# VH-VL binders against q96il0: the designs that were tried, part 8

Target 1, 167 residues: q96il0; the task's number for its first letter is 40
Amino acid sequence: APERGAERRDTAPSGVSRFCPPRKSCHDWIGPPDKYSNLRPVHFYIPENESPLEQKLRKLRQETQEWNQQFWANQNLTFSKEKEEFIHSRLKTKGLGLRTESGQKATLNAEEMADFYKEFLSKNFQKHMYYNRDWYKRNFAITFFMGKVALERIWNKLKQKQKKRSN
Short names: E, the ipSAE of ESMFold2; O, the ipSAE of OpenDDE; V2, 0.75 times the mean of E and O plus 0.25 times the DockQ between their complexes.

## First folded at step 29 (VH-VL; framework fv_pabinafusp)

Design t29 (at its last look DockQ between E and O 0.43; V2 from the best seeds 0.00; counts 0 for: pae E 4.1 > 2)
Fold by OpenDDE, look of step 29:
Structure t29 (fold): chain C 167 residues (1-167), chain A 120 residues (1-120), chain B 112 residues (1-112)
Amino acid sequence: as target 1 above (167 residues)
Amino acid sequence: EVQLVQSGAEVKKPGESLKISCKGSGYSFTRYWIGWVRQMPGKGLEWMGDIYPRDSDTYYSEKFKVQVTISADKSISTAYLQWSSLKASDTAMYYCARDYDWFSGYFDYWGQGTLVTVSS
Amino acid sequence: DIVMTQTPLSLSVTPGQPASISCRSSQSLLHSDGNTYLYWYLQKPGQSPQLLIYEVSNRFEGVPDRFSGSGSGTDFTLKISRVEAEDVGVYYCMQSIEVPYTFGQGTKVEIK
């Protein structure tokens, strides 16, 4: 069976947001919306004395962000491509060109486009359900680690206070 | 990587026919428009027309509509620009370019160009 | 046809200095879909045109951050914050809101 050459779907380039915060930043920075995902990336601050638990939390947040960026970049690309195909098909079916008589780009009416959105949402419903599920799982994990880090910080502060009282 | 490779330079006489080619690779050829742009020696860019290779839907500039024919063979990912009868005024560089946007928007990748020289 | 007018037609710039090119359209390039169909290309000497900016302000892949596009409606500007030797060539604006697609006359950028 001839291997159907996988049409390399133009995957949205993993555009790592080239947003660089100021070098002396002591906090997380939010970048402008990414061109492909339309999500605002976060540049996570790295403390000088980052604990292993803090590092794990940071890595989990970063991985989750990358996952989310990739999902939406791909989803937006898919949406744009399918929308294009739908418009072309509908115009052709109507015996209309892609340009008006005046040479302007042809458009479909709101009702016709509503059909596209309905179909697109229906087709991608399961994908969105899985995304939502995984999103909740990831955020739950992040929240859990945030709690652990908070407890660690409290404990370290208490130990430091006890040591100062003993001297 | 997206590439458009055009046929080589042509030297022709007035009245001769010519067909030049543009082969696309690295992308779905049927999904993007291919535009042709003329550049006369020392002059600017002129859009000639576009073709959608999937169904061969074609748009022409009125200036070029009767002068040239744009076609495509999707089986070999190739677009064509042809003249039935060349004129000396057809001497120019001809570029093919991929039109990325729906309804023909912008040319994101360009061929290397084909120089056509028409002289008596 | 939409007429695209570039100014200036030639520009001589000292390396490291900024450059600015204006493009005006005879009608609005804003479409009902919310997009503005204005593009910038660079044609380096002896090369094919290359896309720089799409839809007024979006840099194409691989285009340096020293290039920026701005404008709205009928008035558009391409800016180079610091001109480099590799930026030499002819710059074209183009509209695609209406067929035929039309280009500006081109702006030749040279280094002093």
Scores: ipSAE 0.043, ipTM 0.683, lowest interface PAE 3.1, mean pLDDT 88
Fold by ESMFold2, look of step 29:
Structure t29 (fold): chain C 167 residues (1-167), chain A 120 residues (1-120), chain B 112 residues (1-112)
Amino acid sequence: as target 1 above (167 residues)
Amino acid sequence: EVQLVQSGAEVKKPGESLKISCKGSGYSFTRYWIGWVRQMPGKGLEWMGDIYPRDSDTYYSEKFKVQVTISADKSISTAYLQWSSLKASDTAMYYCARDYDWFSGYFDYWGQGTLVTVSS
Amino acid sequence: DIVMTQTPLSLSVTPGQPASISCRSSQSLLHSDGNTYLYWYLQKPGQSPQLLIYEVSNRFEGVPDRFSGSGSGTDFTLKISRVEAEDVGVYYCMQSIEVPYTFGQGTKVEIK
């Protein structure tokens, strides 16, 4: 059955990379790939003269990154563990051991593994649909606030020019 | 956070039985293999065996297969290493470790170790 | 059983200098699944072993980038670009391509 997931899954550890940018850095930093999500986090710079609107944009970007990191960390772990459990279950059903005679990990052939990949895609279809929907919603919101920040900056420059021209 | 907490140090005499424990927390205990590693005083590391707590599948090094029993109680998230009759040569530090990628030797979390001393 | 041979067995290094540890296996560690099952562990004095490098060259989370692993087939190397005081301890390579898993003899790294 292709429902949203009928079993409790092991949850990947929460957290973004332990990379620490230099003190007094004036730039966003891209850290190394997180072990669990395999995504490179951005470490956002917080300027001293940040407007409330700019702060809202930065926080939205931070929240979106945290959400994305957590989703892929969970999905990568789920994929890995479900793959291992599928192989384990199929080998047991065949009456085979988990190790070959030489003591190496047993594998399934490509045809057998195709069943796993098809099952995984089918089972997780709705979850990825919800992820895509939420991803687009978040990116549209970010784009919207980027536009508002751009207009705020233009407006402030125009007010400065208008004041100087009126003097 | 993932933790493996082992039972405390033991001082025993030859011929006595012993069961030491390794309690896993902060993760799904039944989805990961647990391995046991011995380190004799001043010596290197020796893999003893692994267990998959979901169904108690167990693999032993032939060296230890007759010497110890590896078991797990998944209801309390605990793995065990047991001797029915200890020998002086069993004096060592014993570690449990979680295998991240089901008995691939990718031991990402280790217990603190249990020192077992067997002497007359 | 696969024999893992480390050289050197002991290494005394001036702080800030590089160090290199070799590990040789009696058989190839490349599995048909495409992975090479070679791992490096560090055991600091009085502590449990900790994972440094998985599958030849991948640093485990929290391991400084001064540690690097390389090699293929039967020959592998762990390098420390600049040895620090906290790097002292015994380094082990380990194979898990087949049971029983086997460790090298260990390489004791000390500061001069």
Scores: ipSAE 0.260, ipTM 0.677, lowest interface PAE 4.1, mean pLDDT 84
ESMFold2 (binder alone), look of step 29: mean pLDDT 93; pTM 0.949

## First folded at step 30 (VH-VL; framework fv_pabinafusp)

Design t30 (at its last look DockQ between E and O 0.87; V2 from the best seeds 0.00; counts 0 for: pae E 5.4 > 2)
Fold by OpenDDE, look of step 30:
Structure t30 (fold): chain C 167 residues (1-167), chain A 120 residues (1-120), chain B 112 residues (1-112)
Amino acid sequence: as target 1 above (167 residues)
Amino acid sequence: EVQLVQSGAEVKKPGESLKISCKGSGYSFTRYWIGWVRQMPGKGLEWMGDIYPRDSDTYYSEKFKVQVTISADKSISTAYLQWSSLKASDTAMYYCARDYDWFSGYFDYWGQGTLVTVSS
Amino acid sequence: DIVMTQTPLSLSVTPGQPASISCRSSQSLLHSDGNTYLYWYLQKPGQSPQLLIYEVSNRFEGVPDRFSGSGSGTDFTLKISRVEAEDVGVYYCMQSIEFPYTFGQGTKVEIK
């Protein structure tokens, strides 16, 4: 079976958010919406005495964010291109040019575009299902580690209080 | 990385035929329009036409419609601009550019240009 | 054909000073889809044109924040907040609302 050459899917450039928070920030920062994903990136604060659990949580959050950024950037690109192709195809099928008689860009009506949205959603249904599943899994893991970090912090505070009472 | 690589400079005589090329890489060639833009020496930019490589749908400026032919070979991700008979007035820089979206109609990536010189 | 008129055609700017280029179209570039099909390009000396601004005010990838586009309908402006040596070249506005696509005459920006 001839290996169908993997159509190099136009991957959205990994928009490294050039958002740099102030150097003296002691909290997470939210950047402007990314151009491709339209998601606002979070710059996570790194404490000086970050515990191994806190580090793991931060890394998981960062990885999840990157995953989300990449997914939506690619999805938005795919959507835009498929929409263009749909309009082009429909206009041709109707025997219409891509431009009006005045030379302006031709458009489809809302009803015709509804067909596109329906088809697009249908085609991408499985992709969205997998995304949602993975999103829940990742968020569950994040929540779990948040709980662990919270418990660790409580325990450390209790130990410090006991040491202060013993001195 | 998205790249458009054009064929090298051409020196021709009036009446000769010419076909220059523009090869796209780093993207799906069939999903974007390719436009050709002329720039005469010391002059501004002139849109000549666009082609959609997927089905070779082509639009021309009326100024260039009878002067040139735009074509594409999607199998090798290459667009072409050709003249059947060159004139001295065809001396110019020719750019190919990727049209990101024919609905938006902007050229986001450009070739390096092909200089065509037509002299007696 | 839509006529694009740029002003000025030449601009000499001191480094660090702001620059402003105007582009006027002979008809509205606002489409029924809500988009305005106005674009800005820079052609540096000896180079190919490069996209700066798409749809009036959106900076293309890698374009510095000192570049900004504004306008509506038939009147558009490209602004450079602080001109740098690398900003030397010819600036073009372009419309794509109607065939043929048409460019402005170009504005040559030089450093004093």
Scores: ipSAE 0.187, ipTM 0.746, lowest interface PAE 2.7, mean pLDDT 88
Fold by ESMFold2, look of step 30:
Structure t30 (fold): chain C 167 residues (1-167), chain A 120 residues (1-120), chain B 112 residues (1-112)
Amino acid sequence: as target 1 above (167 residues)
Amino acid sequence: EVQLVQSGAEVKKPGESLKISCKGSGYSFTRYWIGWVRQMPGKGLEWMGDIYPRDSDTYYSEKFKVQVTISADKSISTAYLQWSSLKASDTAMYYCARDYDWFSGYFDYWGQGTLVTVSS
Amino acid sequence: DIVMTQTPLSLSVTPGQPASISCRSSQSLLHSDGNTYLYWYLQKPGQSPQLLIYEVSNRFEGVPDRFSGSGSGTDFTLKISRVEAEDVGVYYCMQSIEFPYTFGQGTKVEIK
């Protein structure tokens, strides 16, 4: 049962890239920058004989990419809109219109814009700290599973060598 | 999904008042400008003005600033275009559109249009 | 006011062939912030205008790759690499570098 007011804000359309790799590709693909997040997505190859451990690693990488794309798409939209609102508010406070005397788009000077950047960073301070923590957590997990896959492959090769020498 | 839904077609006589509406949904209404664009029968597009619903700050084309009033009610996510005294020359299609970034000035989503006919 | 001039005003295209629309402004559309405030819209028969290209060359969401924009300063071009039946309508360029925002006269694209 919801009890509080509005629960939704603008969110940039985002997610896994709209780039479509070749259907018969046997390699991971790096696509063009996503329009909203400005990140280059990876399209992961699924081999025919993927082990359960390899599948876990691939899924973790996919989930991390989706999370990262969503975070930066949302942050880019928020940054853009809050920048616009800051400029609007400051021009209004100075008694200026949003257009110059020539009718062109008005701007703020570098010192005033520095105030925006400082305020934006301060406002989003904890969000970015939690993003960094979660990024390291996910990266550690990915690295750990990469190591496990590497060991799995070594052990499979060693088992095959032992069989050949016994025969 | 971003939607702008305009009020229905109007048939009026010269001298009558009129207020047409544009209701935005599927986005944060107060964070985007709303522009009004006129299209006279068989003619091109004309920008009339923009409003920022958060504080009702408005900018008009000089051609239209005394002919119409642009307003908004952010509590119901609705922008308005109104005339105090219509003329036959006001017969046109009127579109509202979301201005993505007023400093960039482009209209990414449009209402369906409101046809206003002013005749005896 | 900045005058936006489109050529041609009417274009009849064989299906599958390319089309090109020119737009010229009476003043530069390049702002001191580095952006060029030139936009392209399509109004299909009986419909509202829809955004195709923003800031000269960027396709809006869901716009097919066959549409491309180019140009700088005062001279701009919209190209359709292979015209399809759904592309018929009136194409407008628009400037937003200064008030009032102004549109070109429109270019009607038809299939023959």
Scores: ipSAE 0.155, ipTM 0.653, lowest interface PAE 5.4, mean pLDDT 83
ESMFold2 (binder alone), look of step 30: mean pLDDT 93; pTM 0.947

